# Designs tried in a protein design chat: VH-VL binders against CheF taxis protein family member MJ1615. Part 8

Target 1, 255 residues: CheF taxis protein family member MJ1615, of Methanocaldococcus jannaschii (q59010)
Amino acid sequence: MIDKSSEIARFSGKGILITPKTLEKPLLKWEKLEIILYKDKIVFEFVDKTIEVGVEDIEDVGAELPKKVIDIAKSTLEDITYHSSIIIKSKEFGNVMVGFAPETSIYGKAPIDNFLRKLFYILLNKKEVKILYNAGENSENTKWENGFLTFIKKRIKDGLVTKIEYRLVVEILDNEDSKIYDIFSNIKDVEIEEKDVDGEIEPVLKILQVKDGKDIISYLYTKDKKVRLFILRYMVILLDYKYIGILRYLQETVE

## First folded at step 1 (VH-VL)

Design n03 (framework fv_namilumab)
Fold by ESMFold2-Fast, scan of step 1:
Structure n03 (fold): chain C 255 residues (1-255), chain A 120 residues (1-120), chain B 107 residues (1-107)
Amino acid sequence: as target 1 above (255 residues)
Amino acid sequence: QVQLVQSGAEVKKPGASVKVSCKAFGYSFTDYWLHWVRQAPGQGLEWVGWINPNSGGTNYAQKFQGRVTMTRDTSISTAYMELSRLRSDDTAVYYCARSPDYYEEGFDYWGQGTMVTVSS
Amino acid sequence: DIQMTQSPSSVSASVGDRVTIACRASQGISSWLNWYQQRPGKAPQLLIYDASSLESGVPSRFSGSGSGTDFTLTINSLQPEDFATYYCQQYDSYPYTFGGGTKLEIK
């Protein structure tokens, strides 16, 4: 009864449903899992149960699996070399974590990354933001611009092969023109800073880029804390940025 | 409001057994793991093992395997650690401590400790 | 077993000083590290979990950092009640192991 005609992405592999109650070892094991992503919902098909939630009920992506869950895989000889997680607000189970991993590590992290690229697209595309672009010591820019997160196609040369990569950017729309800010490439550092956003002190992402040998500092505000979390997860998982400031923020925004 | 209350001091001869209790108050006893940690006089902390009060499942440090037994009684929210074939180097304060779950293993509440003295 | 080494084993400091205590694991433990404070004659108290997360109710002058094998606990501006022994503890693998402790003594 699941509408398969609007399927955006699918992950096939093994998974584990993590709740306080299922964390007891005898009931908790890695089992076959299909994850099906639609424009407005995500479906987790386990052997004996199906969990369906709206995308608005996705709370986190890529949080660390509990040590016990990793230990279970080791003790049952399940290969979870590459794994990820999705935290959802379930109508039936409350807040739960779904851990997942491909059946085999032979394809590296590609199966996970391919699924998560589509998931982050759904979670981040067209989300409203405010940006203060290039507002470091060399800039007198003090006015926040209203915009949206979006993805654009970029051609990346990888040896002798040209790949099309979808990259997160900020789009500002004026009456006749659009303006694109790429603040997620060539990143030197990311941290959280309290800043005045239209009269209110708010936590914002402070992103330091190096472009043509020059430091560019930009501040990004999202009203929805989950969007900020998803941006940080996207940067860590798909852009492979690992910074102390980001890790501290991730700890503050989850549980 | 959360509290772990342990049994009183014990003096035992080498070769005897000791059973220390830890009674939980102010939270759902079966929702948290209980660890046992000991500390010899003037020495550091040493992990002994844990019990899952919900299932009765246990995990012991290899050093104590075969000498330690951890149990619980859910009707009175009490966990027990029994250590057998006592040696003089088992003389220590034994603590019980709670962890929220295996994911967050911070021992957030500790009992007051039970001094076990093993001497002839 | 994973061996946890703390340095220094003792340090003398004055109220208002910044003190840093180091903890080294014999193998990688990611961020699976806790810090505890033990005052004389008392049970240990959790200060920091998951290497850098401040436990609820713990003063903000305490902070933790590090990942992998090298970790630090920092006390910014020591208070009289901070003179105690501090322990790191790994929970990456069984058996869980503690460092030897660092005793903070008044100068």
Scores: ipSAE 0.000, ipTM 0.376, lowest interface PAE 21.5, mean pLDDT 83

Design n04 (framework fv_namilumab)
Fold by ESMFold2-Fast, scan of step 1:
Structure n04 (fold): chain C 255 residues (1-255), chain A 122 residues (1-122), chain B 107 residues (1-107)
Amino acid sequence: as target 1 above (255 residues)
Amino acid sequence: QVQLVQSGAEVKKPGASVKVSCKAFGYTFTSYDLHWVRQAPGQGLEWVGWINPDSGYTNYAQKFQGRVTMTRDTSISTAYMELSRLRSDDTAVYYCARELGYSYGLDAFDIWGQGTMVTVSS
Amino acid sequence: DIQMTQSPSSVSASVGDRVTIACRASQSISSYLNWYQQRPGKAPQLLIYYASSLQSGVPSRFSGSGSGTDFTLTINSLQPEDFATYYCQQSYSWPLTFGGGTKLEIK
């Protein structure tokens, strides 16, 4: 039995609830907000209301806040990030956006990044994928492998400091043996391409890596398009991979 | 019972600063947002800005940005508006006003202070 | 900034009259318009919020209507205590802006 009450992560700060109704009027006030993440659900605690949804009802993470909300927030908040948002599926209103910002600017965006790392872990860990690894024009590899997304510990240098960070990878399970494909490091370019996946033409993530002067091209397919969206958001927000193909796809897909 | 009580009239010279207080009675101070509105003699109403008494967050009309500061002290249920670098055309009655309870930000003012006359003359 | 224009700037009326005051926004503000009454030497009082919602304690002879850019405040049967200045205020966007006021005078 999983203890659903066990808190995985918490964000404390200011928040704003954007509904279809509030798009008719700019929301002018940021309110006290606690965001509490559990394994199976996320809870948004405002002073006068609590919104609880299952993680399966999270539709997007890191979409840009509406311009009017950003413009007002610049005058009312000491700190704001343009991509501190979560979109959830509401039974009553459809998609609802929750914007959030830290209570104080003293810690910068670190509290936001820490919360988002835990959230992406919940959204991406153990999600099924198909991968065509090292399958560029000079490759003979034409068979998709079935696998899943996971996170591994890596020691990352940040200036003179070495930190432990969890990084997204693809894991293939073959007769009880695990094989890891790290396709999210040393990236030179990323784009979305239409490709044949087991007899059907599907949009796939095309990732170009450079390792020791060699180009490696891999294709990643996710049946759930939200998983693809979450991968791209993770790469842009937490890994700072802001390639034009990704940014264009996010603009077209999320609007 | 519910009321906002403001500090007394002030006479200031051009270039000085004035700080007006607004004390809340009969309700939970941190549960309602407060706005400041001024009115020059014989003229209409002009919005100055807003403060959330719970968070301390503020927003000011662009005309007053850089000259006005709004603060609050939750321990005594009091809000303050300080206006600096005063000019003769800042002469006005300054009102604090409570925003109608949470209703998706209607920004309607249901309770007003009695007003504080600020006169700026050399 | 959204500009609010009230008409007329003054109106003379007698007790028992029906009086209408107009307010026009420079752009659509949906229903985010409030009306206030100000008696001489006193602070304003809220009459109507969200274009047509009557504030608690306000007499039913007051009513508000309109949406978008054109709004009206109506007093169906004017009473002596109604001689005051009336202001509209948009709450659609910040900065919040008021109309220039309409002074209601006794004939």
Scores: ipSAE 0.000, ipTM 0.402, lowest interface PAE 15.4, mean pLDDT 82

Design n05 (framework fv_namilumab)
Fold by ESMFold2-Fast, scan of step 1:
Structure n05 (fold): chain C 255 residues (1-255), chain A 124 residues (1-124), chain B 107 residues (1-107)
Amino acid sequence: as target 1 above (255 residues)
Amino acid sequence: QVQLVQSGAEVKKPGASVKVSCKAFGYTFTGYYLHWVRQAPGQGLEWVGWINPNSGGTNYAQKFQGRVTMTRDTSISTAYMELSRLRSDDTAVYYCARGRYFDWLSPYDAFDIWGQGTMVTVSS
Amino acid sequence: DIQMTQSPSSVSASVGDRVTIACRASQDISNYLNWYQQRPGKAPQLLIYAASTLQSGVPSRFSGSGSGTDFTLTINSLQPEDFATYYCQQSYETPLTFGGGTKLEIK
């Protein structure tokens, strides 16, 4: 049973269910959609159908919508200026994409971003990672530190207003102390590079930050490919690093 | 004209070493990882490891750790796999294959181009 | 290591038949599953990647489906050139591992 009192986040707007089968329907259209996020589940309530999956069955966030789906919105005069997508494993349909957009564009992308902040929190919080923080290329003594992804409260100044925003960081537990590494702010470049991880050469995420005119190069590793994808999507969607290194390839393209 | 061309068949005695070459044509050699996969006669496929031709970095399956060495020569677009202390159960066709990545997450997402294979026979 | 199990190990079929081959992973690999075809005496060739995406040049009679742990390769209306051995492979983590193969034989 779904308990609405445990609701983490909700998105209200319009959406479209995308599968090879639905793409062939002549009357496929954008329709009313509620997306309800719980700690362990996500629910998509369409007019005639409800799809419920565990959060472990979320496969991707922010993938490009097919051109046909964009064209349907244009032909039916649906405003999808700001939109996103979630790919899920569905018991009923297999892997499917849910495209979604706010009812109106007058609030900009805020309705989407507010929902996705909660979603990425669920997808990334407490995920185990290994990190080489501020590693020089010639460092003989560089050792991987074991940690986990978490979100910390930051005060962001926007004009005269100070707002609270939760930002992704890496936390290391070192005996009774903890360290926080912020490797996701002030990013100048992001690459995939090979590094020795526990005796095996593995592809790792190389992040170059520039803080106060100084270069900080860090390497991030996780074995979980979905966590890797969610980190990249988070950087593009919520941190707006759309043209940084490999992240440029996660931009929307036209066929 | 994108292809991988491997060296010819080898016959070795137990305890010897073999070095197989794989030359790349028609693409940027340093742009893709190269994997080695073997297949014993009448058996299935077994992954041996990969090399990044750009950096020289390698990753080997635990079964081969300490016996396999992968190298490359970028001047001639050629990768090498050397297997030492050969046993009769190392008798197999050894393939090189080009690894590609999708969504730029991993250099081993699929093997889209394969060499023709090199038969290595280990017998007394 | 992730273990890949294929079923059946062999199947006999006739030209024009529809054939399905199953592949099971010992843990969730999302959609990081590839299918390869190996004709006798030849190197393997990539048919499908990301569980369901056809490699360029592969005929539309081939299709892949599944996610997580259970995957299927389907060949609709078999052609003579399709009699080969088929392998699934996970690309989720190293070491990369293959299924035991399914040999498609002429009935």
Scores: ipSAE 0.011, ipTM 0.591, lowest interface PAE 8.7, mean pLDDT 86

Design n06 (framework fv_namilumab)
Fold by ESMFold2-Fast, scan of step 1:
Structure n06 (fold): chain C 255 residues (1-255), chain A 123 residues (1-123), chain B 107 residues (1-107)
Amino acid sequence: as target 1 above (255 residues)
Amino acid sequence: QVQLVQSGAEVKKPGASVKVSCKAFGYTFTDYYLHWVRQAPGQGLEWVGWINPESGETNYAQKFQGRVTMTRDTSISTAYMELSRLRSDDTAVYYCARVYYEGSDTYWYFDLWGQGTMVTVSS
Amino acid sequence: DIQMTQSPSSVSASVGDRVTIACRASQSISTYLNWYQQRPGKAPQLLIYAASSLQSGVPSRFSGSGSGTDFTLTINSLQPEDFATYYCQQSYSTPWTFGGGTKLEIK
């Protein structure tokens, strides 16, 4: 028997470690890789080495490699399609590109999708945020509510099939009664703008939702800029929200 | 403490149905698929099917399609396998076994098995 | 369905022997192959998953190898507790299928 108490998930795939040192090698190849996700770290087990990265040392996920790096390893990086691979950027080890089989035959799941869902869970769960919910131009409320990011289980009916979906939400605690704000569904647009957050001008996420035919505008602030980045990557990669404001922000700020 | 506990032995007549239970202890019931595997006396292992305890989705081996039904009750962390229109060649030990699927869908294996339930079909 | 064929169906060996059990899939299953040990009157126990990964708590004398269609379980220096029946199993495609088993008997 396996003890699963400390381990969140385990994945088999292929990887390429991309650092200044590995770029000096004459050939970069996909290597067999086991990826183990823990609540506080990610472990990359290659055949000949093990790399352990603390969650706090993850800098980015899903970023495009610089053209010069792609050019050096172009044929190797295309051994597995970009649709079934993702890049994880770490503080010490640089970039790890991980690739998966595009489909699983038994469960009909794409391994990369399940990997990314678990990765974003460890990156976003329980992170502190401030929110102004439903605060359009006519709102007189300027006081931010303190909360945290969490994932909730939703049952959705798709014809005759009931699917279980885990969704990111904002939770506010109020005298032991939790209040949930779902600002990541039914999105019409997303922008980053500067707004007054408790006396300081800060970049915030402006999220426009349409619910029951009405516009709901909410603002989300994170003090940790990496959490903001991970939220945007989550929206683009897992929710497929490719709004121009998000894409422009990622291009200008990260690349 | 982590274990799968199955219901006791059953003796049935041909044409009857049998419902075997499998109760999970010491882990999160919805994190693992539950499979059923049978073994006739002195014979090898034969896969029957699986249930996703989270969604209730099932998948059955074609040999058992139309005769087997798998269900679960998440409030008591229990899965069930019902086999109908029993024949003498359904005589076997029926095992439930878990497979971790959520977060590790690249490889699947039975890391924990129930003790087995002997089902005897005779006149 | 993917048919799994084990050979031999039975083997007699002595303590200290090196024993090899083969498993062949009717089509490529990559490395989606598991090995289980079943002692008389007991449920099967996982030994090896993903063709070559040793389950925690399993003695290092057990090893697995292979990919595609041909797989091998090796027991290096057989011990008395190893006399049991061994099964390979593919998890590549539904229905999941097991080999016919190899019964390891004392000589």
Scores: ipSAE 0.000, ipTM 0.405, lowest interface PAE 18.4, mean pLDDT 80

Design n07 (framework fv_namilumab)
Fold by ESMFold2-Fast, scan of step 1:
Structure n07 (fold): chain C 255 residues (1-255), chain A 125 residues (1-125), chain B 107 residues (1-107)
Amino acid sequence: as target 1 above (255 residues)
Amino acid sequence: QVQLVQSGAEVKKPGASVKVSCKAFGYTFTGYFLHWVRQAPGQGLEWVGWINPNSGATNYAQKFQGRVTMTRDTSISTAYMELSRLRSDDTAVYYCARTEYVEYGSDYYTAFDIWGQGTMVTVSS
Amino acid sequence: DIQMTQSPSSVSASVGDRVTIACRASQSISNYLNWYQQRPGKAPQLLIYAASSLQSGVPSRFSGSGSGTDFTLTINSLQPEDFATYYCQQSDSTPYTFGGGTKLEIK
């Protein structure tokens, strides 16, 4: 079939392809990179090569760059003040990390965050979850609900300007009616802990929110470990929720 | 604890000014609009205006234009409503309340989801 | 300004009763209509937004319906804690305006 996938987002800047093989090459360098996101695939266009993978082959987003590639940027006077990474499973190269940074730091994190906002939408939208909403120590709620991750638009009026925010929520289908649980706003703390999920002990995301003057503790389970990783990356990168529990989990999960 | 905590009761003479505070706890202060709503004794609710804590932009009901000023201090997550040239009919409980805009389907909705406890302002001679 | 009219202004009911409160806007507000509950001496609490959407933590016995100019709040099986004053509020345009309130009293 002709590829009719509409471009969702594009990042233009500089990048570096990181594999065990390329890390050992003496002329590894940051070079021009275009990243193009489609509904079903992501394309990395370097000057001399193009890497294309399905979105299901994205393994991680926002992992720390190896010290060697940061040092290369310093030695070649490349500005990577703001940078990020995407780890992919490539048919040609195996698991690889693509580091990327904008041409200039003058726009801060915005070029990266704008691209990653669209990427997280693709990675998280419609992913299956189980949730125990408002199930703190003294709560009677012990029943997991099945749902999906989705995004809702929030409008914030700022004088004559309306700002649109896309916010991750959990949607529950109940007798053809939908419920929305916003568990990613008004957060006081986030941890990963082991919890009984329908008879099996599993790592779950424990989110403490404060709503209506009350502490609300909710637990979120994803069967796919990558979805949990993407949620945590989304929270740290786009929501700026830098809780110790999240940061520790991310540090221990990545090498 | 997502909470809006308001300053204590005030008794003022006609012609004076009153400044009521509303301090936000447990959420990102700049992420939500803050509104002021008053209620005279035994009466219904009346909207006074809103402030955007992020930008400082305000919108006041025409009835209060020229007498009300809304401000905020982001460093202490506190909003203020100052009402000047007080009259006896300004006697009321003044509430602060937050709103957010949420899209369901194609439409956007606003609601006052969190309210302060209220501040009684009495204007008497 | 959009005027909001509630009826009745008061209603007496018993625990277990089904109670319906009406709210009428002076012009079309689509579904930009909220319902609040106010217990004596307390701040109002959001029950329903967007005419029919139940706020998190609000019991399922509360429901809202309507669009345009005519709206209703229904309490399907009245509980002791439901005796309070109820207000509708339009969020279509500023100034935001409230209905006069409906006081729900024990029969």
Scores: ipSAE 0.000, ipTM 0.379, lowest interface PAE 19.0, mean pLDDT 83

Design n08 (framework fv_namilumab)
Fold by ESMFold2-Fast, scan of step 1:
Structure n08 (fold): chain C 255 residues (1-255), chain A 123 residues (1-123), chain B 107 residues (1-107)
Amino acid sequence: as target 1 above (255 residues)
Amino acid sequence: QVQLVQSGAEVKKPGASVKVSCKAFGYTFTSYYLHWVRQAPGQGLEWVGWINPNSGGTNYAQKFQGRVTMTRDTSISTAYMELSRLRSDDTAVYYCARGYSRPYYSGSYFDYWGQGTMVTVSS
Amino acid sequence: DIQMTQSPSSVSASVGDRVTIACRASQSISSYLNWYQQRPGKAPQLLIYAASSLQSGVPSRFSGSGSGTDFTLTINSLQPEDFATYYCQQSYSTPLTFGGGTKLEIK
């Protein structure tokens, strides 16, 4: 690791620190905010205060803003057409949500998505997983493979232009070979299911893909519950997979 | 209105240290990052690092890690860059520059620059 | 580190000419690219930020375009005060890095 202090990404815009006090009283407003991401920490720079936490203290990304906070923006004529949030454990404030938005909607979703792509890279890259690939109800495949999450370069069509984008995949390392399972493209449905993972019943992601006209069902286990949450947030926010099962899970499981 | 005023030219021997100052006028000193950028005679621009005047936090280019120290004094709205163990290839004009970001642009850009401080390292 | 490559290193032009300067990043930097002008003996001055946004007070003959890895600065009708060195700079990640510069000279 060459440079622990190297800045990975920065978001400039407006933000709001959401606590029980903010929801009860108009003490905090949408105000200027810089978010600076490093390999091991994230820093929220408000004009009058700075909040710094380790990335291990990030609890959620992209949770829905409380209605009261949206109402504050409407009453003060703040443009939050495109917005997101990060929930952190703060040494200074305890568990808090930081809402953030570009100053204007002119550049669309891109400023948020560009920042979140780097954040999800930090949160998901090299995280250990177990995968049961192509194991639908009629499949004989019952053997879990050990691997890790990684990102690969993909060429994505964006209208008339082809652009390079880093996409999440599962990599399996064998002593002599490595193989990639792309289970996050061409998704038809996603749900949470309890399944036997090496002798223990665990909640796993069940991902249904369509490849070459055939349904492929794969199961993904993550030991860290937050990694599963971050995968689901990544799929909703950056891959635009808005399946009812995912949305229901996020509303019922994450407070 | 906004202005960054730097200290005067310095001539140093190899192995010495130099400390350049940058005094800010016309804005709230703690609301913007200050960057240091150098330019050797006839050469291009090279980023040295930045300081957050609010927190005192710093980030240095790896090439300068261990030789550069950036500090600030909020009571006089002044930032400092100290470079130690000087060698002849440290001869350059050193600029301070204010980092600014528009809300729809997540990167910093340098909207105001100091006039530059010539540092000559000569035996 | 993100490497920034400018082309050409120098260009000769006459007043009234349309001049283009290219800048390439070694990896995608989205739109986090700035352009600066440096006149001889002076500090650099911001021309364009976020790849295509013209800084307040900068003449409309300057424009920027591009995204990802490939960027262009254009001067539509060159004026005498435009003979200077131009630098691109990425602000996507630290260390912040500059292109090698393009010197615009009188023909």
Scores: ipSAE 0.000, ipTM 0.388, lowest interface PAE 19.5, mean pLDDT 83

Design n09 (framework fv_namilumab)
Fold by ESMFold2-Fast, scan of step 1:
Structure n09 (fold): chain C 255 residues (1-255), chain A 120 residues (1-120), chain B 107 residues (1-107)
Amino acid sequence: as target 1 above (255 residues)
Amino acid sequence: QVQLVQSGAEVKKPGASVKVSCKAFGYTFTEYYLHWVRQAPGQGLEWVGWIDPNSGGTNYAQKFQGRVTMTRDTSISTAYMELSRLRSDDTAVYYCAKDWDYEYYGMDVWGQGTMVTVSS
Amino acid sequence: DIQMTQSPSSVSASVGDRVTIACRASQSIYSYLNWYQQRPGKAPQLLIYDASSLQSGVPSRFSGSGSGTDFTLTINSLQPEDFATYYCQQSYSYPYTFGGGTKLEIK
C-alpha cells in the first residue's frame, strides 16, 4: 500500500473532491482528509478512498474554490475561513480539484501556508528557465540566459524575533561560475507578455522591479506552462503579490 | 534567539517509560518539523522520528514503531517524545532538532540533549 | 533503508592541515546530504546542507562536494576547535540515516 517512510509533508483537516459531476450533487460535502506529500508523489486520503498521483500530474495550486463548494460549507456549518486547493490529473476521476481546510481556524492560514511551502519547493526547485534580465521595452538585449529556479533562505530581524523568509530566485550556472538573479523582490508590477524566445514567440512572465530608484524589467520563460502557473501562485499565496491581471489569468487557466 | 530547551536527565528501570520534552523559543513553532535523534554513549547518531507541530502528524523509524509516541502542545510551543518498554540498549542522549523549512537542508537547531539511563 | 558509510573512522592531523572525509550512500540521494560537527559533550551542529551549501555562521574553511552516491567534506586549514567527530546524513528519504562518524584527532 502506501509507504509513509519517505514522507515530506502532511496536511490533516477537511476536504472536498470536486469534479464536474460531483459539483452538481446536492449531497456533496466536506469530509475528513489527509494529504501526504512525497518527493515524487502526492496522496489524498479520504475516509472511503485514496487518490495517488505523481507530482508531475499536479496541475494547479491555490485555485479559487467554486462558489457552490463554499456555499456547501456555509450550509453545513463547516469552518473554511482558511482554505486552498490542489488540481490533479487522476486516473480514476480525470482532472480533479481537491479543496482543503484546517479542522479549526484557530491557527489562521499557517497550516495551509506551511504545507504549501513544502509543495512549492517540490514543484519549483531546480526547474529549468530562460531569463532576459534587465531588458526593458527600449533595451536591445535579446540574449536569453539558461538557468534554473532555486530558493534561498534569508533571516531578518523582526523586533526581538528572527523571521525566516524563503525567496525564489533564478540561478545561472555557466561552467563553475554561478550567479543569482533576484527578480521576485521589490516587485512593482507583473504581466504576461508574448516575446521572442530563441526564435519562437512564447508567453513569458514580465516582472518590473524597482531597485535604487531605477526600474528593472526582466522576462522569465518556462518551457512547462505549469511552472509559470506555480510561480504566479507562489507569488500570490506566499509573497502576497496580488495583481488583478495575474489573478484574472490564474482564474482563466483552470476553466 | 532561536533555541530548543529539553527536560532534564532521567533514570529508569527496564520496562518503564520515559517522556522527554523539548520547548521551542524564537521562531514560529508550527512552521518546522521537529526531529528526535538519539546517541548511545560512545556511539553514533540514530534518527528516531519527526513530528509536524502544525498537524500533529508523525513519522517513526521502524525500529521504534510501537514503542515511541511523539506529541506536541502548541499553546506552550513544546514537543514530547515518549518511549515505552525501555531496555538497557535504549540508554542514550536524546536530542530534539528543528528541521529546515525544506527538509532537504538539514536540522539547523538542536536541543542540548536529555540523558536517559536505563539500568536495573 | 539507505545505508551511509563514512571513511575513515578516525584521522589524526595537525593544526593547519587539509583534511577530507568521505561519505557513500547505498543508492543515489542526489544532493540531499548534510554534514554535522559534534564536539565532545555537545549537540551536533549543522555545517553543510544540500551537499555543498555552507550553513550560516560556519567558517569558510569547511566545504562539501559530491552528488549521487559519493560525497566529501573538506577542512582546508584545521583549527584547534575543529577536532571533533563529523557525521554525514541523508535527507532524501525517511528514515533519515547517518554515517558512522569520523573522529578527527590531534596528532
Scores: ipSAE 0.000, ipTM 0.424, lowest interface PAE 15.4, mean pLDDT 83

